VH-VL binders against Mediator of RNA polymerase II transcription subunit 18 (MED18). Designs and how they scored, part 1

Every score and structure here is a prediction.

Target 1, 219 residues: Mediator of RNA polymerase II transcription subunit 18 (MED18), of Arabidopsis thaliana (Mouse-ear cress) (q9sjz6)
Amino acid sequence: MSMECVVQGIIETQHVEALEILLQGLCGVQRERLRVHELCLRSGPNLGVVSSEVRLLCDLDQPEPTWTVKHVGGAMRGAGADQISVLVRNMIESKVSKNALRMFYALGYKLDHELLKVGFAFHFQRTAHISVSVSSVNKMPKVHAIDEAVPVTPGMQIVDVTAPATSENYSEVAAAVSSFCEFLAPLVHLSKPSISTGVVPTAAAAAASLMSDGGGTTL
Structure headers, positions and changes below count from the first letter of each chain, unless a header shows other numbers; antibody chains are not in Kabat numbers.
F, E and O stand for the ipSAE by ESMFold2-Fast, ESMFold2 and OpenDDE, each averaged over both directions (binder to target, target to binder). V2 = 0.75 x the mean of E and O + 0.25 x the DockQ between their complexes.
[cut] stands for letters that were removed.
The coordinates of atoms that the task and the answers printed are left out; those that the model quotes come from them. Centres of patches stay.

## First folded at step 3 (VH-VL)

Design g4
Fold by ESMFold2, look of step 5:
Structure g4 (fold): chain C 219 residues (1-219), chain A 121 residues (1-121), chain B 112 residues (1-112)
Amino acid sequence: as target 1 above (219 residues)
Amino acid sequence: QVQLVQSGAEVKKPGASVKVSCKASGYTFTSYAMNWMRQAPGQGLEWMGWINTNTGNPTYADKFQGRVTFTLDTSISTAYMELSRLRSDDTAVYYCARDSYDFWSGYFDYWGQGTLVTVSS
Amino acid sequence: DVVMTQSPLSLPVTLGQPASISCRSSQSLVYSEGNTYLHWYLQKPGQSPQLLIYKVSNRDSGVPDRFSGSGSGTDFTLKISRVEAEDVGVYYCMQGTHWPYTFGQGTKLEIK
């Protein structure tokens, strides 16, 4: 029902300012700050099939933290999906209270990892609502130690392009995302993120996939 | 002085392929996307897709996916459209047209003169 | 695909009289911030299409001010305040908001 279209790439930090200028020109609005503590939870392994993944997102760019849950499902596959240059996947998100982490632990989820994403985002409202974020992805050496965060991929930043979609319109949304990404191609190569069956890659796996895909500026 | 000059008319048999050229002059070729349209005799206009002239990345309308290929030769400011497995209902005038600077606006400010492709047995 | 429906399909007009062409889309063409990607083209007999109006109401360079565009959402109108002989041809509306880009079926303007 609820879906999203996704592409990712990497960019060297020295080129981030150029990309920001390009995005501001394309969008026509000011950038938004991005400072998000992301907790990736995985359900217990006892199913014998691919487990589900839940992400809890805490927006730290607020005086009082606000929380969102994203349930990320499997990517669409098949002949139609192969013709689409973006990842299309099920995704549902909702606002939640700060107690959501305790609730998911009680349901049998475990904290797989946590990340701090720091950077900026732009939101385009055209044929589709396209969100572009450019961020350093950081991990904490100590649980929840935001101030001690260190980059997962030093000297590089992650470019995420996402757009909400439905089962009724995902082809139209995917085409809009693909066409938009062509304007970014001089600075960043954007491609489908790495996929495992029913599981979204961890930050380390996503970074390794981007490097092996050659989607960044270094190869 | 923007000008788009297309290759001449062609006659093809069903199952063949055709490649139409579009040579641009009077502007920086790589700064504007190139669109392709067609118009069957006595009928309206149909958008086929576009190509990013800086990167060479094409976007095809779903109807033509798998049969059409857009390519470039930026050294001579030329775009190409190749349509394969031709059918009699592919008989049309094919146009190239320069996209506006902002590809999200989707309007075509300059058009080639058109290339008639006739598919008959 | 977004269906663009023009009316009338045939429009005989007396020289010097006004003309009006309607274009309706199956989906809203509003992108954002008053950016509505609805465009009008004129194809004169034996010629390539030429841009007349972009983004609902903006005349292209060199287009006479007797041409005007209006509308919102899904309903759009091209008006010619005083038809001249050189205005003969087929008028197409086109949407650039949704993929794929789609054209109306055309309105043939002829002099009575």
Scores: ipSAE 0.000, ipTM 0.411, lowest interface PAE 20.1, mean pLDDT 80
Fold by OpenDDE, look of step 3:
Structure g4 (fold): chain C 219 residues (1-219), chain A 121 residues (1-121), chain B 112 residues (1-112)
Amino acid sequence: as target 1 above (219 residues)
Amino acid sequence: QVQLVQSGAEVKKPGASVKVSCKASGYTFTSYAMNWMRQAPGQGLEWMGWINTNTGNPTYADKFQGRVTFTLDTSISTAYMELSRLRSDDTAVYYCARDSYDFWSGYFDYWGQGTLVTVSS
Amino acid sequence: DVVMTQSPLSLPVTLGQPASISCRSSQSLVYSEGNTYLHWYLQKPGQSPQLLIYKVSNRDSGVPDRFSGSGSGTDFTLKISRVEAEDVGVYYCMQGTHWPYTFGQGTKLEIK
């Protein structure tokens, strides 16, 4: 089973440079530019009982934009899930064609909201493949109007720490992510995304919640 | 070797409170959640809830909400269960048990020896 | 709450003979992702419960291979191929799929 470990935090824009320097030192790799158009799709009523989220991500920094679909499934639950400091959830990711959106619409998905994330990322290998992204979250006043994107949370950026995992190694991966996050603690408070903590998930999740009140737009 | 050692038997009067301790050893205490169960004499097992041994955040079964309190002393790898407003039907052996690391749920792989709590007038 | 029903409640067995315990749940124990969280515990006389089987059919460490678990949905079975004296005690099934976690009534295995 394909999974991912996730930790998220918020950092003030004025401290982002310091975080970048820290990440550079910790990761030992150069930062990569991050400019991603993210489309969050909502499944129609007939696509199963289990709540799932589908995200289409377009990497705009590539000579030719590349599309990735992420299917975010259920999260680890129970005492074990509560015990660990990272969110572990089912996740399937695959590269898709630029016409993937049409496919999902044909399947009954609707556009819930879209975001533009701009910033940088670090990808490095330790016990796990860990990705750290620092990005501003922007919304489009008009559908797909990337050039008109405006910040959802001015003065703040989202820090995402993710690592792919499997049913066999998620404990080790989670431990690795948790350990890594401790090094970032002086600059950014990181926690597993949860409905109850309200603080960390707020930038992207709040943006999503504010934008999802409208019926899905069908292209 | 993983061991959970609980405090000794208690005799309490109705309306009183009891606090049972569970000392863990043989593993990293803060890495595993601790569950609490009880077993009335001659009866089955009842799950009471768990505590996050890293954050101290408790989760209680609805039946015990407002009457039970889980706490920790991480310095000595000890979990505590306090049950207040005791009634005669609270007479039972109380167990602490370590939670397993399963993705969607948990089971209990190590148990304390149990603590008999007798509530009598 | 999910009700767990064990049968029989009393199980006298001759040494060396097989034993079988049934556990039924009032609701399916299959989680949305396909996992089934049905577990078996043994409580020997005067002792704490100990884990025997987790997730329907997985033996815990140190559990002899004469113990086996099976089942799906709402019907589960614990089998002992050859009962030994040390197998005496009360067996409990437990569901971990639904909150709160619930146990069966217990099956008391005794030697005839």
Scores: ipSAE 0.363, ipTM 0.743, lowest interface PAE 1.3, mean pLDDT 90

## First folded at step 6 (VH-VL; from j2 with heavy chain Y31S)

Design k7
Fold by ESMFold2, look of step 8:
Structure k7 (fold): chain C 219 residues (1-219), chain A 121 residues (1-121), chain B 112 residues (1-112)
Amino acid sequence: as target 1 above (219 residues)
Amino acid sequence: QVQLVQSGAEVKKPGASVKVSCKASGYTFTSYAMNWMRQAPGQGLEWMGWINTNTGKPKYADKFQGRVTFTLDTSISTAYMELSRLRSDDTAVYYCARDSYDFWSGYFDYWGQGTLVTVSS
Amino acid sequence: DVVMTQSPLSLPVTLGQPASISCRSSQSLVYSDGNTYLHWYLQKPGQSPQLLIYKVSNRDSGVPDRFSGSGSGTDFTLKISRVEAEDVGVYYCMQGTHWPYTFGQGTKLEIK
């Protein structure tokens, strides 16, 4: 079974450079640009008893835009979920053609919302394959009008940490993600999606220390 | 090898409190939630709630809110259940049980041996 | 609270013969993720309960193939294809779909 581990946090835009320096030191890989148009679709009541979320991702940082679909299924529940500090959920991801949106509409899916994410990401391997992205999140005044996008929360950026998992290894992947997040704690609090409420109180002091050390020094 | 060893039997008077311990061994204590159940003599099982062994946050069944307290001592891999204002109908065998550590959770793969609490005047 | 009703409450059986235990819930045990959180435990004489079956039909490790679970929605069945002496005890169904978790009243299996 295909799964993913997810945590999320927010950071003030003025501290993003410090976080990038910290990530460069921790990850040991070249950062990548991130410019993604994300369309979130929800199934209607006629598509079975189980609700599901489909995300269509268009990578705009390519000569020809590349489309990916994520089918997001059920999350870990109950006391087991409470024991783990990361979200563990079923997820299937595949490349698709530009016609995928029309296909999902024909199947009865409806557009819930859309976002433009602009920033950077690191993709690296330790115990697990971990992806970290830091991006401004923007909404469109008109449907699909990405050139007119406006920040959802001015002065704030979102930090996403994800890692693919299976039913056999998700506990090891969750531990790897949780351990990685501890290194980011001076600048950003990372938790299950829908729990993050604020910035780390010491972020300004941590950012100043990182910037004065000329980058590459970790807290 | 996973084991849950509970404290010994207790005899209490109505109005008193009792604290039952459950010492875990053979696994990483903070990776699995701990559940508490009870079984009155000759009767079935009743679920009382669980405690998150990583954070120490308990969740109680509504029937026991205000009378039961779950606590931990993670340094000795031990969970505790304290029941206050005891009544005669609290006479039961009390069990700790480890929650499953898989995607679905909510079933109990290892149980303590049980602790008889007798409440009588 | 979800009421779990077992039948029979007492089940005398001859060694080597099949046994069947029913469990009915007062409301559907299908969770929003499409799974059904119905579990079976055996409490042997003088012992604490032990897990047999989780999520309707999945045997726990070390549970013999002669045990099987089935059912859907509100009606569930535990079957023992050939009863052995070690199978004596009280069988409980439990639901984990709804808060609070609740158990059936138990079925005592005895050898005739």
Scores: ipSAE 0.305, ipTM 0.678, lowest interface PAE 3.6, mean pLDDT 86
Fold by OpenDDE, look of step 6:
Structure k7 (fold): chain C 219 residues (1-219), chain A 121 residues (1-121), chain B 112 residues (1-112)
Amino acid sequence: as target 1 above (219 residues)
Amino acid sequence: QVQLVQSGAEVKKPGASVKVSCKASGYTFTSYAMNWMRQAPGQGLEWMGWINTNTGKPKYADKFQGRVTFTLDTSISTAYMELSRLRSDDTAVYYCARDSYDFWSGYFDYWGQGTLVTVSS
Amino acid sequence: DVVMTQSPLSLPVTLGQPASISCRSSQSLVYSDGNTYLHWYLQKPGQSPQLLIYKVSNRDSGVPDRFSGSGSGTDFTLKISRVEAEDVGVYYCMQGTHWPYTFGQGTKLEIK
């Protein structure tokens, strides 16, 4: 089963350069530009007993924008999950066509919120394939109005640390992510992203909470 | 071999507190959460909560919230359960049990031998 | 809280004969991952509970193959194909899907 390990944090914009320098040193790779249009879809009542979240992500830095669908499944929970400092959740992704949104709408999904993330990312291989992104979260005043995006959390950026995992190696991957995050601790506090855990929400979570009105939008 | 060894039986008066210990061996103590259950005489099992053995963060069942305290001494791989304001219906065998290492958790693979706590006037 | 109801509560069985215990939950135990966190424990006389079956049908290490678990949603069954003397004790189902974890009342298996 496909999974991912995730931790998130918030960093003030004034400290982003320091973080970038640190990441450059730790990762030994050059940063990549990050500009991602993200659609968060929520399943309607007809798609089963368990609500599912689907994210459509478009990398706007590609010569031709490419869309990726991510199905964000359930997160590890219970004492075992609590024992681990990294969120482990089911996640599967696939590249999809430009018409993917229409397909999901036809399936009964609704747009919960829309974001534009702008920043940079580091991708490197250690014990696990770790991705670190630092980005501002922006909202569009109108649906799909990317060029009119405005910051949701001015002065703050989100730090995402992710690593793909499987049911067989998630513990090792989680440990690797956790260890890596210790190096970032002086600049950013990273924790499990969850609104329900009572932890300080990340910028993304904050953005989601501000943008989600529970009604969704249909195209 | 995984072993959980609990402290001996306790006799307490109503209103008192009891602290039960659970010493783990045979595995990395801080890698598995520790659960606590109890079983009244002739009755079934009741889940009380767990403690993160790495961070010390407890999760209590609502029924015991404010009256139970889970703590750790990681230097000796020991978990503690303290129940305060004891009453007669707290008479039970108390168990520590290691949380499974399954992805979603939810079951206990190793149990202590149990500690009888008797609350009587 | 999820109520777990076992039946029967008392189960006298002749050695070598099969046994079956039912466990019903007040709500579905299917979690978002698609798994069902229904587990079975055996508490032998004078002993601590021991894990028998986890997630409906998976035998714990060392558990004989005469034990089997089945079920879905809200209805679950533990079966013993051929009861042996060492199988005497109280069997408990437990749900690990919903907070808080809850146990059935227990089924006392005795030899006739």
Scores: ipSAE 0.364, ipTM 0.757, lowest interface PAE 1.1, mean pLDDT 90

## First folded at step 8 (VH-VL; from k2 with heavy chain Y31S, light chain G96S W99V)

Design m3
Fold by OpenDDE, look of step 8:
Structure m3 (fold): chain C 219 residues (1-219), chain A 119 residues (1-119), chain B 112 residues (1-112)
Amino acid sequence: as target 1 above (219 residues)
Amino acid sequence: QVQLVQSGAEVKKPGASVKVSCKASGYTFTSYAMNWMRQAPGQGLEWMGWINTNTGKPKYADKFQGRVTFTLDTSISTAYMELSRLRSDDTAVYYCARDDFWSGYFDYWGQGTLVTVSS
Amino acid sequence: DVVMTQSPLSLPVTLGQPASISCRSSQSLVYSDGNTYLHWYLQKPGQSPQLLIYKVSNRDSGVPDRFSGSGSGTDFTLKISRVEAEDVGVYYCMQSTHVPYTFGQGTKLEIK
C-alpha cells in the first residue's frame, strides 16, 4: 500500500535564507525551483469508505507543464498514530493528461480551492526519500488566474517535508523524517498537519482556513 | 481465518490482580492494534484502551490509568491485559478486539474472559 | 468524554417489521481527516459483539443489506428493513473519533 509521511511548519520570510543554507548543508543537493499550481477537488457525495482529497498539481517550472494527480487518503490514527510525530497517510500519485480536470468534473468532483505555491525544494536520499519544500502560498482572485496570484501569507512561508512510504516501511520512514526534523528545529517547528501543537496551527490548516475565508488575512 | 482466543475465566479476591491473554491467529499480529473492552453483567461495553502491536505503547482510558497494564508477546502473537487492585465492580467479561491503524473500528473480537471478583 | 446516547433502550419488534435505533453524540464525530468514526455492533445473546456498520453507513462483510446506517455530525441511525429472528440482541453504537472511545448504552432488540 502506497503511503507518505508528512510534516509541516511555517517560517518567517526573514529566516528563509538561513533555512536554505541549513538545508543545503544537510541535504547535500542543489535546490530546485518550485512553482506549482494546485487544484484541490472534493467529491460531492462521500461514496468512498475513506474520505479522500484529490489534488491536481501542475509544475509550472517545466518547459512543458505536466499535471499530476494526488489522491490523498486517510491518515493513520488511533494506536497507529499515537507514537508517531509524523503524519502517515495513504497517498497515490500519478501523471495525468491536461484533460484530467474535466474527467474529475465528470465524475462529480468540484473545485474546492486553488493555490499557487512558489519557492524552492530539496530532494535527497538518506534512510528515506525526503522532499523539503519552502514556499509562499498564493491565491488567485479569479479562477485559474495564475498571473494575478497574490500572497495569502505575506511575510510567511510554508515548509513541507514529505517522504513516500509503504505499509511495510512507514515506521522507518517516519523515524527518518522525524530525525531530519530535529535538525531543522532551530529554525522551524514541524508537526503533523491538522494537529494542533498548542501554539501555532499547522501550515496546511492555516492555509486552508485562509483560502476558505477568501480574504487576505495574514498569518 | 482471523481468530482471537482469550484465556479462561478467572475468580479473584478483592485487592488481587488478574492477567488476561488474547492470542491472535490468521493475520499479521503487528498490523493491527489490540483494544480491550469490558462488560459488567447486564451492562454495556466500556473501552479500556489499546496497545500498538508494533511499538508496544499502550493508551489507557483515564478510568483505568495506573491500574491496568497492556503488554505483548509478539513471538506468539499474544496480547495481555493485567488489572490490579481488583474490586467487586471489576467483575465483568473482558474482550480483546483488533483495530487496524486506519479504520478505527473493531472487526474481530475475542470470545471474552469472565473475571469475577468476590470476597 | 463523548457521551453516546441511544434510543430506545428496549426495542420489541414483530418479525418482518422494520426497526430503527437512534444514536446521538455529545459532540461532532467528524474527524480531522473528514471521516466520521461512528460504528454499530450487535451482541447476540451469549456471544461477543460483532461489527455491523462502520463509519456511519458501511456494512461489514457478511452483513445483510437489510441493515443500513445513516447520519452525520452528532445524529445517527441504524435501520433494519425487515427484522429476522437472528437479529435479536443488543445493538451498540460506538465512536472512535475521540479518545476515549465510547459506546452507547445499548438497545435490546427482542421479538414480540
Scores: ipSAE 0.070, ipTM 0.654, lowest interface PAE 1.7, mean pLDDT 90
Fold by ESMFold2, look of step 9:
Structure m3 (fold): chain C 219 residues (1-219), chain A 119 residues (1-119), chain B 112 residues (1-112)
Amino acid sequence: as target 1 above (219 residues)
Amino acid sequence: QVQLVQSGAEVKKPGASVKVSCKASGYTFTSYAMNWMRQAPGQGLEWMGWINTNTGKPKYADKFQGRVTFTLDTSISTAYMELSRLRSDDTAVYYCARDDFWSGYFDYWGQGTLVTVSS
Amino acid sequence: DVVMTQSPLSLPVTLGQPASISCRSSQSLVYSDGNTYLHWYLQKPGQSPQLLIYKVSNRDSGVPDRFSGSGSGTDFTLKISRVEAEDVGVYYCMQSTHVPYTFGQGTKLEIK
């Protein structure tokens, strides 16, 4: 069964260059430019099914924009989550075409929110395949108007650390993510993202929760 | 076919310990938590705790904290429950049951192990 | 700890007639993810408990559609549309929204 381990944190923009240098030395791979339009869709009452979250990610750093769908399932709880320092959640990811948004609307999904993430990422292998991204999170004043995006959290950026996992190895993957995060601790504190009712947090919801002690999932 | 097979009935004296085994087959042992319940004769069910078979870490209901120990041997897909300092009111059928790491419902149960504590 | 209260504790039913079992919790069973972790088990005479219904209303595989679950928050019901001889036994509700997990005291269903 496909799963993902996740931790998040925030860093002040003035310290991002130091973090990039640390990550460059630590990861030993080329950094990648990150410019992603993220659309969070939720199943609505029209489907007559349990609510679910779908994230459509449009990679704008390509000559022709490419799309990925990420179906984000429930976060682990109960015995599975006990004494685990990262968020573990079901997740399925697929490359899709531009038409995926129209298809999800036809299936009864509604746009919950959208963001533009701009920054950089590293993808590397240790005991697990770890992805680290550092990005500003931006909102659009008008739906889909990415050219008019403005920062949601001025002066701060989001650090995301994720790794894919399975039901057989997730504790090992979680440990790998946790140990990696210790190397970043001088510059950024990383912890489980906030979990809201029915859906795991997005980058915007994570930023909002890190800025406040529980002031909701919207900015 | 998923199956949980428990060790046989035990008769113990007060103050002794008992160790019950639960051997799993037909599924990936480390992908499901193991829970332990007990049922005194003619009584209802009581949750004793779980062990996460992936991490090896247990959690015990407060009532049993300090007297119960859950362990694993993942090489033979077996979970163990040991209850110490037995009292006559520990006489019960002890069950293992699996859980999917999320939902906390038990889709498969062992056949039960009767533990009788008598002086 | 969450107290689970079932009623009735004894339920004699005429074969072929409907049956209904109530389960009430001392606290809401709605978890922060929006799910309600309320489950039903049947323990037939001389057997281990078996799962019937999970998360309020979902039948486990192989459970006849005569069984249905409903409810929300703190008040839940298990219904059997037409009782058959094989349905005799003790029915338990269980919550796993809160730790420790707790069971109702059981409802013994018997044929009159």
Scores: ipSAE 0.573, ipTM 0.808, lowest interface PAE 1.7, mean pLDDT 87

## First folded at step 10 (VH-VL; from p1 with heavy chain K57Y)

Design p8
Fold by OpenDDE, look of step 10:
Structure p8 (fold): chain C 219 residues (1-219), chain A 119 residues (1-119), chain B 112 residues (1-112)
Amino acid sequence: as target 1 above (219 residues)
Amino acid sequence: QVQLVQSGAEVKKPGASVKVSCKASGYTFKSYAMNWMRQAPGQGLEWMGWINTNTGYPKYADKFQGRVTFTLDTSISTAYMELSRLRSDDTAVYYCARDDFWSGYFDYWGQGTLVTVSS
Amino acid sequence: DVVMTQSPLSLPVTLGQPASISCRSSQSLVYSDGNTYLHWYLQKPGQSPQLLIYLVSNRDSGVPDRFSGSGSGTDFTLKISRVEAEDVGVYYCMQSTHVPYTFGQGTKLEIK
């Protein structure tokens, strides 16, 4: 089963340059520009199934914008979450056509919220394939009005660390992510997005609550 | 098909230790947590704790903390439960059961292992 | 710890008649994800427990449709529309919303 490990934090904009420099040194790869339009879709209640959501992501920096669909499952819990500092959840992604949104609407999905993430990312391979993104989260006053996007949390940016995993190796991947996050600790505290550990969950939750009908979903 | 096969019945003296095994087959061992329960004769079910088969992290019910130990041999898809300082009220059928880290229920159970503690 | 209280503890029933078992929790079983992790098991005589209903109202694979689960928050019910001989055993509700996981006392269903 396809999964991902995730940790998240917040950083003040004034410290972002320092983080970028640190990441450049740690990752050993070039920074990539990040400008992503994200649509979060929600289906009706799934009886007996862990809550999941569909996200449509458009990379706006591509000559021809391409859309990616991500099915984000629920997070592990109980034995799957206890004593693990990294969020592990089901995740499947695939490239889709620009008409994918219509398809999902036809299937009964509804738009929960949309956002624009602007910033940068590092992708590198060590013991795991780790992606680090630093981005401002912006909301659109009108649906799909990307050019009118405004920051949800002015002066703050979200740091996301993700790594693909499987049902068999997620602990190893999680360990790799945790180890990497220790290097970032002087500048940013990273933790499970959905767990109330300090300011990070609050900021993310606040951002989400401002954009959606209050789903505790990680941005 | 999914199977959890436990070790055979045990008879122990008070103060001794018992180690029960639970061998899993028919599924990916590391993709499911292993839980342990016990049932005293004529009584209900009692949850003892779990072990994450991927991380190796155990969680024990407070009642058994310091007296029970969960371990793994992932090479043979086997979980172990060791209970020490046995007393007569530890006489019970002990069960292993899996959960998928998501659903929070036990869909497959071992056949149970009777542990009898008697002087 | 969450206390699970079942009623009745003994349930004599005539074949073909309906049966109902109540399970009450000492606190809400709604988890932060919105799910309610309340499950039902059946332990037939001389056997290991087997999953019957999961997440309040979902039947496990192979479970006949005469079984149904319902409830919310702290009050839950297992119903059998028409009791059959094979339904004899002890029924347990279990919560896995909170650690430690806890079981009800069990309800022994017997045929009159």
Scores: ipSAE 0.805, ipTM 0.903, lowest interface PAE 0.6, mean pLDDT 92
Fold by ESMFold2, look of step 11:
Structure p8 (fold): chain C 219 residues (1-219), chain A 119 residues (1-119), chain B 112 residues (1-112)
Amino acid sequence: as target 1 above (219 residues)
Amino acid sequence: QVQLVQSGAEVKKPGASVKVSCKASGYTFKSYAMNWMRQAPGQGLEWMGWINTNTGYPKYADKFQGRVTFTLDTSISTAYMELSRLRSDDTAVYYCARDDFWSGYFDYWGQGTLVTVSS
Amino acid sequence: DVVMTQSPLSLPVTLGQPASISCRSSQSLVYSDGNTYLHWYLQKPGQSPQLLIYLVSNRDSGVPDRFSGSGSGTDFTLKISRVEAEDVGVYYCMQSTHVPYTFGQGTKLEIK
């Protein structure tokens, strides 16, 4: 029942300041600093079913780290996805304690990969609750070495636009996200993640699709 | 509790049109897609297409493209299928069935509407 | 279009004995998400189809445990461990991995 609408794009670092100013004017809210350590966990395989993926997000921009668990399900397909310009996927998100990581390890989950996202975000309400983030996405050379993180796509930053949705309202949420993206079109083009023939190349989206779908992009 | 109730049987002449209704109850209409199938006498089932009840966007199997139209009246939780330029080989029982937008399996079906095209 | 081929098309069975229905697809039914969108329906005489099995092996609510589904890729099987009189009807496999959605020809199960 709980879902999110998602679009992504890439912007050159030299244009990020202009995008931030545009977002400041459009959203009318204070920007938030974004410094998040994402740990992507996978369980073992089940017969006839792929492994499940859980993301633990640690917000490093606070005096004490705050943890969130995000369970990301499959992207909508079939009738639901037809002629919809955003990605719609099942998603459940909850605040948790740091003990959640230990719990998932005890349940048999293993660390698949980790990312450090550094940048800024805006969270605002129009017809939908829209979150926009602009960040450098960084990988760690070794486990948990966030101080040694290096960019996945040097000289570029990832723009993520997300909004929560339900089975009953997702088309309205998708329309709100699409309408918002039009205001950003002068500076960044946003499209469904994992669309290899899309107008804007999305290296982070391709990497996320690889991590989520076991390698590659389906056209 | 979940129920799909279709309009009654129809007899049509070649070249006419028919519009079949499918009224849903017992669930949130906009949370499930509506699919249309048909079954000619003594034959198997054939998928005609879907309509996304959330967006209102239809998709038609190529065989029916240009002759079939799916519409909705969400205020009364009703889906419609209209088939035009009827031929004798359109004689069939027409079914509506819902799916969850993802999986394309049909957990509830209407009772079927016999459309007879003759003479 | 994906062609779904059932065998047998006619299945006379002695009451209380097992029954098995085969369904083959002309293409793999494994979708990019790892799921296999292969489903089974029963159409009892004078009724609309009813869902029995979804996603290869999951019984719909209220379906007796004597029904089971199995298979992978392109080859699928529906089994009834002990046929009862109420099982009479036409069984259809259906795929929804590919558009258009397609059904098998049907297997008519009858009591001898």
Scores: ipSAE 0.625, ipTM 0.828, lowest interface PAE 1.3, mean pLDDT 87

